# VH-VL binders against 4-hydroxy-tetrahydrodipicolinate reductase (dapB), part 16

Target 1, 258 residues: 4-hydroxy-tetrahydrodipicolinate reductase (dapB), of Thermomicrobium roseum (b9ky70)
Amino acid sequence: MLRLALTGVTGRMGRAVLELAASAPDIQLVCGLIRPARDPHEVAAQLPAPLALTSRVAELVQGADVVVDFSHPAVTVAVAEAAAHAGIPLVSGTTGLSEHDQAVILRAAQHVPVVQAANFSLGIALLHWLLPELVARLPTWDVELIERHHRHKRDAPSGTALALARTLLAAREPAPSPLVYGRGPGTAPRQPGEVGIHAVRAGGEVGRHTVLLATDDEAIEVTHWVQSRRAYAQGALEAARRLIGRPPGLYSLQDLVT

## First folded at step 21 (VH-VL)

Design u5 (from q4 with light chain D29N)
Fold by OpenDDE, fold request of step 22:
Structure u5 (fold): chain C 258 residues (1-258), chain A 122 residues (1-122), chain B 106 residues (1-106)
Amino acid sequence: as target 1 above (258 residues)
Amino acid sequence: QVTLKESGPVLVKPTETLTLTCTVSGFSLSTWGMGVSWIRQPPGKALEWLAHIFSDDEKSYRTSLKSRLTISKDTSKNQVVLTMTNMDPVDTATYYCARIPESGWEDAFDIWGQGTLVTVSS
Amino acid sequence: QPVLTQPPSLSVSPGQTASITCSGEKLGNKYAYWYQQKPGQSPVLVMYQDSRRPSGIPERFSGSNSGNTATLTISGTQAMDEADYYCQAWDSSTAVFGGGTKLTVL
């Protein structure tokens, strides 16, 4: 059984991971981290599942096989150091780390396996692997990316779409591949080598990403969509499972699924 | 630079209500993880914690004084307010406000106000 | 609420090591904090989370916490270190201070 420690237990992702882990037969939740100034009893009462809580980071990692982190950058740094000292792997989804913070993570990764990801969708991670394989083998095909999200999403294109676009562009190097953000009245016709990225906002779509590869005569569409945000928590737990036993290093989620 | 400054009456009569204000400069009380405590010190005696408020409006009080204490914040003014009812001469003390930083786990009182002496006398 | 106990006073000669203790039930399971207060001044944080020094605090200050006792150690004690020292811990969202220790450098 995988003994799991968890930070960010009161946050959206932390709670999602906690809830999912609590129902997983192969996972034992051993400890969660809270602030020293918080009441552990009050916090525990608000959690979606029972979890022993501590304010001491050394105690958090004690007895754990892996630590999953969805907290604040300062906490991530402390947890990384503690994980390195304890010799246990770290799964971190915390964003907003400074250069200094990242340096600490890298140092920790010299001693234990660490995986960092802004998005823990296994499907998306696999797209980052699959898309370059397709593009490399179809260098003359037109490439377009279409993302669809709910009507309330403000950022366009999505961060995930932008990341996928970067992956596509990189796969086409060294040939220039300009990125085009949508097309409308007055826009020039598509130029050779362009990659278009398009954002659709409608309904309640959690997230859908389609990459189109096309010639005049045939086309391929690769589509990924999320039906529930639980997919991200599932990805984090799967990352934790797959990180066990790996040598020290900094891994992407893609590294763990390919 | 972050600074805290206590303000309020320096003289209070017995049974009256004390209202103290902590004005925070250089940092927003709306910042995630931010917290402010009130701590008092009777002349020649030890520090005594009174109350705490987080940026998410969660509050805590000294158990023995809970019925007399109210802590609140005004984010528009960047102020934390402490009210203490039924003042007694034994409540004579220097009152400090102090913050804990937004890092989310140190929770040390790293910045203190200069304190304000409140004397309770008829 | 829990009580933190400190010796009321401690005297050391310049250059000697001062050790100020803070005892409390299950204190070793919590983080200890230390504050220095000189006459007429506000407290100053000198140690947080048992053994971490804030910026500007000399390296001669160190801290530890085990069992039920936290200790603030000042090596090579100087005249300027003469002050009251308070330990502090969090318990169920309440901050608890010790009774304070007056450190005299003679």
Scores: ipSAE 0.780, ipTM 0.906, lowest interface PAE 0.5, mean pLDDT 95
Fold by ESMFold2, look of step 21:
Structure u5 (fold): chain C 258 residues (1-258), chain A 122 residues (1-122), chain B 106 residues (1-106)
Amino acid sequence: as target 1 above (258 residues)
Amino acid sequence: QVTLKESGPVLVKPTETLTLTCTVSGFSLSTWGMGVSWIRQPPGKALEWLAHIFSDDEKSYRTSLKSRLTISKDTSKNQVVLTMTNMDPVDTATYYCARIPESGWEDAFDIWGQGTLVTVSS
Amino acid sequence: QPVLTQPPSLSVSPGQTASITCSGEKLGNKYAYWYQQKPGQSPVLVMYQDSRRPSGIPERFSGSNSGNTATLTISGTQAMDEADYYCQAWDSSTAVFGGGTKLTVL
């Protein structure tokens, strides 16, 4: 049984992690971190599952096998120090750490395993490993990336698509043509080695990314889609499971899925 | 530059209602974890916490004064308002607003306004 | 509601160590916060969560909290440290201040 402690229990990600952990048969929730300025009984009553609460990071980590952190840089730094002192692995999705804050995380990673990621989708992390393998073995195949998101998404291409595209380009040595953003009107056949990115905005889908690898005679499509944002909370819990027993070090989520 | 500034100074008659406005700059009242507190200090006496409000509208009041206090915020105006009913000469004090920083855990009063004198005369 | 007790005054010589105490039942199970206030000025945070020093506060300020007592310690005390010092803790969702300690540097 994996004894899990959480930060950010009242935030969106923290509540999602708490809810999923409470229903997981292999996980025991042992403690959550709350701010000193709130009544722990009031906070506990508002959580989607029973959870012992403390405002003290040393108490948070006591009796835990792993700490999952989605909070603020100041909390992450304090939790990292407490986790390192107690010999407890840390999973952190907190962003916005300063250079000074990051140095604290690196020092903690000298003593305990730490995974730090801005995106806890296991599928996307695995694609960053898988796609270079495909491209390296199929160096002459055409590569195109199609992403589809709901009508309200402002940025295009998506951050995930840009990251995947850069992974695809880096895997093609020597690096060929730059990214081609959409294929507009005109008579311009595909150039060898191009990677096209196509952004679709329709409906309400959270996110879908398809990498197409093709020749004249056959094709492979690799598609990842998100059915709910709970996927990120699930990824954080799986990262917690996979971090157990690893040597001290700073890991990416990709490191844990490969 | 993060600043907080209390309205006033104010002269209030006994039994009247005090209304103080804290105008903030350099941070957003909507930032997750952020809060603003009111703390007062009678002349020559200790600090006394009165109330706070967090960005999610969670509020808390000093137990002995709860029936007399109301705290609210207007995020669009960058203002936090304290109302205290039934003022008495014992309530004469400097009133401060102070920030609770955005971390959602540290919970210090990290930046204070200059304070405003509230005098309750008979 | 818990009471935080501080000595009303403390005198030290320049260069000596000042130790300002804040006592309350099981205070070590809570966080202690410390504020410095000079005459006519607003309080300034000098220590939070027992022993964490805010940016800009000199290293000679340190803090501890265990059992019933939190302590703000100023090593190498300077004339500019002369001020009133208040401890504060959270009791559930409410804040409680100590009575204050006037530190005099002779």
Scores: ipSAE 0.737, ipTM 0.896, lowest interface PAE 0.9, mean pLDDT 91
Fold by ESMFold2, fold request of step 22:
Structure u5 (fold): chain C 258 residues (1-258), chain A 122 residues (1-122), chain B 106 residues (1-106)
Amino acid sequence: as target 1 above (258 residues)
Amino acid sequence: QVTLKESGPVLVKPTETLTLTCTVSGFSLSTWGMGVSWIRQPPGKALEWLAHIFSDDEKSYRTSLKSRLTISKDTSKNQVVLTMTNMDPVDTATYYCARIPESGWEDAFDIWGQGTLVTVSS
Amino acid sequence: QPVLTQPPSLSVSPGQTASITCSGEKLGNKYAYWYQQKPGQSPVLVMYQDSRRPSGIPERFSGSNSGNTATLTISGTQAMDEADYYCQAWDSSTAVFGGGTKLTVL
């Protein structure tokens, strides 16, 4: 039974992880982190599942097999230090860490296994592994990336699309090609080796990414889409399972799924 | 640059309701984990915490004053408002607002306004 | 709500160490926070969560918290450190301040 501690328990990701962990027969929820300025009894009553709460990171990690963190850089740094001291693996989806903060995480990774990811989709992690293999074997094929998100998404291209594009470009070295952002009116014909990125904003879809590899005569499309944001919480829990027993180090989600 | 600025009346008569406004700049009242607190200090005396409100609208009040205090925020105006009913001369103090930073865990009062003196007198 | 007790005053000579205490029931199970206030000015955070020093606060400031007592320590005390110092802790969802300690640097 995997004893799991959580941060960010009142946030959207923390609540999603808590709900899924409560339903998982192989996971025992042992502790969650809350702010000192809140009554733990009041917070516990608002959570979707029972969870013991503490404001102290040393208490959070005590008795845990892994800590899952979706919070703020200040929390992540403190938890990483406590986890390293206690010999507890860390799964972190916190973003916005400074270089100084990242140095703390790297130091913790010398003592315990740590996985960091901005996106805990297992499918996207596998695409980062699979797409270089496709591109390396099809070096002359055209490569385009199409992403589709709901009407309210503010950024374009998506962070996932930009990361996938970097993976595709790296796999084509030497002779890397520029990224082409959309193909507007009056755009010249495609140049050999370009990687195009196309952002679609419509409807309510959480996220869809298609990589197209094509010649004049045939094409392959690889598509990943997300039905609900629960996919990220599921990926975090799976990362927690796969991190157990690994040697100290800083892992990507890709490292854990391959 | 983060700033908090208190505004409200300088003089209040006994039994009146005090309304104080904290106008914030350099941070958003909607940022997850962020909070604003009101703290007062009678002349020559210690600090006394009154109330706070977080970005998710969770709020708390000093137990002995709870029946007299209301805290609210208007995110569109970058304002946090404190009302205190039935003012008495003992409530004469400098009133401060202070930020609780966005980590959702550190919970310090990390930046304070300059304070506003409220005198309660007949 | 809990009571946080501080000595009302403390005097040190320049260069010496000032230790300002804050006592409360089981305070070591809570986080302690410290604020410096000079005459006519707003308080300034100088220590949080027992021993964490905010950016811009000199390394001569340190903190500890165990048992029933939190301590703010200023080593190599300077004239500019002369101020009132308040401890603060959280009791569930409410904040509690100590009575303050006037530090005099003679």
Scores: ipSAE 0.729, ipTM 0.893, lowest interface PAE 0.9, mean pLDDT 92

Design u5 (from q4 with light chain D29N)
Fold by OpenDDE, fold request of step 22:
Structure u5 (fold): chain C 258 residues (1-258), chain A 122 residues (1-122), chain B 106 residues (1-106)
Amino acid sequence: as target 1 above (258 residues)
Amino acid sequence: QVTLKESGPVLVKPTETLTLTCTVSGFSLSTWGMGVSWIRQPPGKALEWLAHIFSDDEKSYRTSLKSRLTISKDTSKNQVVLTMTNMDPVDTATYYCARIPESGWEDAFDIWGQGTLVTVSS
Amino acid sequence: QPVLTQPPSLSVSPGQTASITCSGEKLGNKYAYWYQQKPGQSPVLVMYQDSRRPSGIPERFSGSNSGNTATLTISGTQAMDEADYYCQAWDSSTAVFGGGTKLTVL
């Protein structure tokens, strides 16, 4: 039984992880973190599953085999330090960390295994592995990235799309190809070596990413899409499972799935 | 620079309602995890917490005074307001507003206003 | 709500170590905070979450919390450290302050 501690229990991802973990037979939820000024009873009542709560980070990690973190950067830092001290691995999906914060994470990773990811989609993680393999072997092929999201998504392109784009660019030899953000009047035709990234906003699409590799005669499309955000929670828990027993270090989700 | 400043009447009659305003500067009351408390201190006595409001509008009150206290915020004005009904001479005190930072777990009163002395007298 | 108990007063000579205690039921299961207040001034945070110092607080200030007692320790006490010190903790979304300790530097 994997004993799991959880931060960010009131957030979207924390709640998703909590709900999923509560139904997982191989996971025992042992403790969740709340801020000191909150009422643990009130917070508990809002959670999708029962969970013992604490405001002390040291207590959070005391009985856990792994900490899953979807909180605020300041909390992440504290949890990382506590995890390192307790000798337990850390799964963190917290974003917005400063350089200083990241340095703390790196220090923690010297003592315990840490997986850090902005997106815990296993599929996306595998794309980061697969895409360089394709691009490296097809250096002359045109490469385009198309992401599709719901009409209300504010950021374009998506962070995931940008990350995939960086992966694609990095895979180009000898130097990264130019990145083109969409095409409009005066920006066509395609220039040699460029990588286009396109954002579509329509309907209720949770997230779809397609990488197109094409010649005049044939093409490959690699498409990933999410049907439910539960996929991210599943990825986080899977990361937790796979992180157990690994040596100290900072891992990407890709590292755990490849 | 982050500052908090208390304002309101310095003299209140018994049974009247006290309304205090805390004007904040240098941070937004809408910032995630932010909170503001009212704390009072009778002359020569200890600090006494009264009420707290989070950026998500969750509120808490001192149990013994809950029926008399109302805390609210106006994010557009960067103000937190405390009302206390049925004032009594025993409520004479310096009233402070203080913030807790947006760390999400520290919850220390890291910045205080200068305080305002409220005297309850006929 | 838990009651936090502090000694009403403590006297130390300059250069000596001052230890101010704050006792409460299961206080060790909560974070303790400490505030310094000088006459006519607002309280100043000097310790948070048991042992963490805010920026600007001298290193001679330290804190601990275990069992039922939190302790603020001032090593090499200076005249400027003379003040009232209050401990504080959160309990079910309510902040609780101790009765305060008057630290006198002789």
Scores: ipSAE 0.778, ipTM 0.905, lowest interface PAE 0.5, mean pLDDT 95
Fold by OpenDDE, fold request of step 22:
Structure u5 (fold): chain C 258 residues (1-258), chain A 122 residues (1-122), chain B 106 residues (1-106)
Amino acid sequence: as target 1 above (258 residues)
Amino acid sequence: QVTLKESGPVLVKPTETLTLTCTVSGFSLSTWGMGVSWIRQPPGKALEWLAHIFSDDEKSYRTSLKSRLTISKDTSKNQVVLTMTNMDPVDTATYYCARIPESGWEDAFDIWGQGTLVTVSS
Amino acid sequence: QPVLTQPPSLSVSPGQTASITCSGEKLGNKYAYWYQQKPGQSPVLVMYQDSRRPSGIPERFSGSNSGNTATLTISGTQAMDEADYYCQAWDSSTAVFGGGTKLTVL
């Protein structure tokens, strides 16, 4: 039985993880973190599953085998320190960390295994592995990335898309030309080695990423899409499972799935 | 620089309602994780917490005064308002508004207003 | 609501260590906060989450919290440290303050 501590229990991902973990027979939820100024009884009543709550980070990690974090950067830092002190691994999906924050995470990773990811989609993680394999073997093929998200997503391209693009670029030898962000009237024609990245905003799409590799005669599309954010929660829990027993270090989700 | 400033009447008659406004500058009340509390201090006495409001509009009140207190915020004006009904001379105090930061876990009153003395007298 | 109890006053000589205690039931299971208040001024946060110093607070200030007692310690106490000190904790979304301790630097 994996004893799991959880932060961000009131957030979307935290709740998703909590709900999923509560149904997982191999996981025992031991504690959740709330901020001191919140009422633990009220918070508990709003959670999708029963969970003991604490406002003390040290108590959070006590008795846990792993801590899963989907909170605020400041909380992540505190949790990382506590995890390191307690000798338990950390799974963190918190974004927006400063350099200082990240330094703390790195220090923690010197003592315990830490997995940090902005996206806990196992599929996406595997794409980071697969895409370089494809690109490296098809160096003359045109490469384009198209991402589609719901109409309310403000960032374009998505962080995931940008990350995938970086992966694609890094896989090319020699270094390709810079990323091309969309094409419109007046744009220069495609140059050899270009990687285009395109963002679509429409409807309720949770997230769809397509990498197109093409010649004049044939093409490959690698498409990943998420139908539910539960996929991310599943990924986080899987990360937690796979992180157990690993040596200290900072891991990507890719590291855990490949 | 973040500042809080209390404003409202300095003199209130018994049984009247006190309305205090905390104007916040340099920080948006809509920022995730932040909150504002009202805290009072009778002359020569200890600090007494009255009410709190989070950016998500969740509110809390001192139990003994809950029936008399209402806390609200106006994000457009970046103000937090406290109303206290049925004022009594015992409610004479310096009233402070104080902020808790958006860190999500510290929940310390890191910034205080200068306070406003409210005297309840006939 | 829980009650936080502080000694009403404490006197120390310059350079000595001042220890201000705050007692409450199971206070060690909560975070303690400390505020300094000088006459005619607003309170100033000097310690948060038991032992963490906010920016600008001298290193001579330290804090601890265990069992039922939180302690604010001022090493090498200076004249400028003379003030009222209040402990605070959160309980079920309510902030609770101690009665305050008047620290006199003789």
Scores: ipSAE 0.779, ipTM 0.905, lowest interface PAE 0.5, mean pLDDT 95
Fold by ESMFold2, fold request of step 22:
Structure u5 (fold): chain C 258 residues (1-258), chain A 122 residues (1-122), chain B 106 residues (1-106)
Amino acid sequence: as target 1 above (258 residues)
Amino acid sequence: QVTLKESGPVLVKPTETLTLTCTVSGFSLSTWGMGVSWIRQPPGKALEWLAHIFSDDEKSYRTSLKSRLTISKDTSKNQVVLTMTNMDPVDTATYYCARIPESGWEDAFDIWGQGTLVTVSS
Amino acid sequence: QPVLTQPPSLSVSPGQTASITCSGEKLGNKYAYWYQQKPGQSPVLVMYQDSRRPSGIPERFSGSNSGNTATLTISGTQAMDEADYYCQAWDSSTAVFGGGTKLTVL
């Protein structure tokens, strides 16, 4: 039985992880982190499953086999230090860490296994492994990346799309390929070796990424889409399972699924 | 460049309702985890916490004053408003607003306004 | 209402160590926060979550919290440290302040 502690329990990701962990037969939820300025009894009553709450990071990690963290950089740093001291692996999806914050994570990784990712989709992690295999075998094919998200998403291209684009470019010839952001107004054909990246904003889709590999006569499309943000929570729990027993180090999600 | 500024100073009569506005700058009232608190200090006496409101509209009030206090925010105006009913001369104090930073866990009062004097007399 | 008790005053000579205490039942199970207030000025955060020092606060300020007592310690005390000091803790969703300690530096 995997004893799991959780941060960010009132946030969207924290609630999703909590719901999934509560129904998983191999996971026991042992503690969640709550801000000192809120009543733990009132917050616990609002959670989708029972969970003991503490505001102290040392208490959070006590008795846990792994800590799953989706929070703020200040919380992540404190949790990483507590986890390292207690010998507890850390799964963190927190973004926005400074270079100083990141140094703390690296120091924690000297003592415990840490996985740090901006996207906990297992499917996306597997694409980072699969797409280089395709591109290496199809070096002359055109490569385009199309991503579609709901109308409210402000950043473009998505972080996932930018990461996939880097993977595609790295898998092609050592010489740099131009990355082209959409087809602007004008009359110009596609240049040899360029990789186009296209951001679509419409409807309510959580996220969809298609890599198109094509010639004049045939094409392959590899598409990943997310039905719900629960996919990310599932990925975080799977990362927690796979991190157990690994030597200290900083892991990517790809390291755990390949 | 983070600032908070209380309205006033004000003179109110006993039994009247006090309304104070905290105008904030350099941070957003809509950022998750962020909060604003009201704290008062009678002349020569200790600090006394009154209420706070977080970005998600979660509110809390000093238990002994809960029936007299209302806190709200208007994110479009960068304002947090405190209303206190049935004022009494013992409520004469300097009233501060203070920020609770966005981490959603540190929960310090990290930046304070200058304070505003509220005098309750006939 | 939970009570945080501070001594009303403390006097030290320049260069000495000042230890300002804040007592409350099982206070070590909570986080302690400390604020400095000089005459005519707003409070300034000088310590949070027991022992964390905000940016801009001199290293001579330190904090601890265990059992029933949190302590703010100022080593090498200077005349500019003369002020009122308040401890604060959270009781459920409400904040509680201590009565304050007036630190005098001769």
Scores: ipSAE 0.745, ipTM 0.896, lowest interface PAE 0.9, mean pLDDT 92

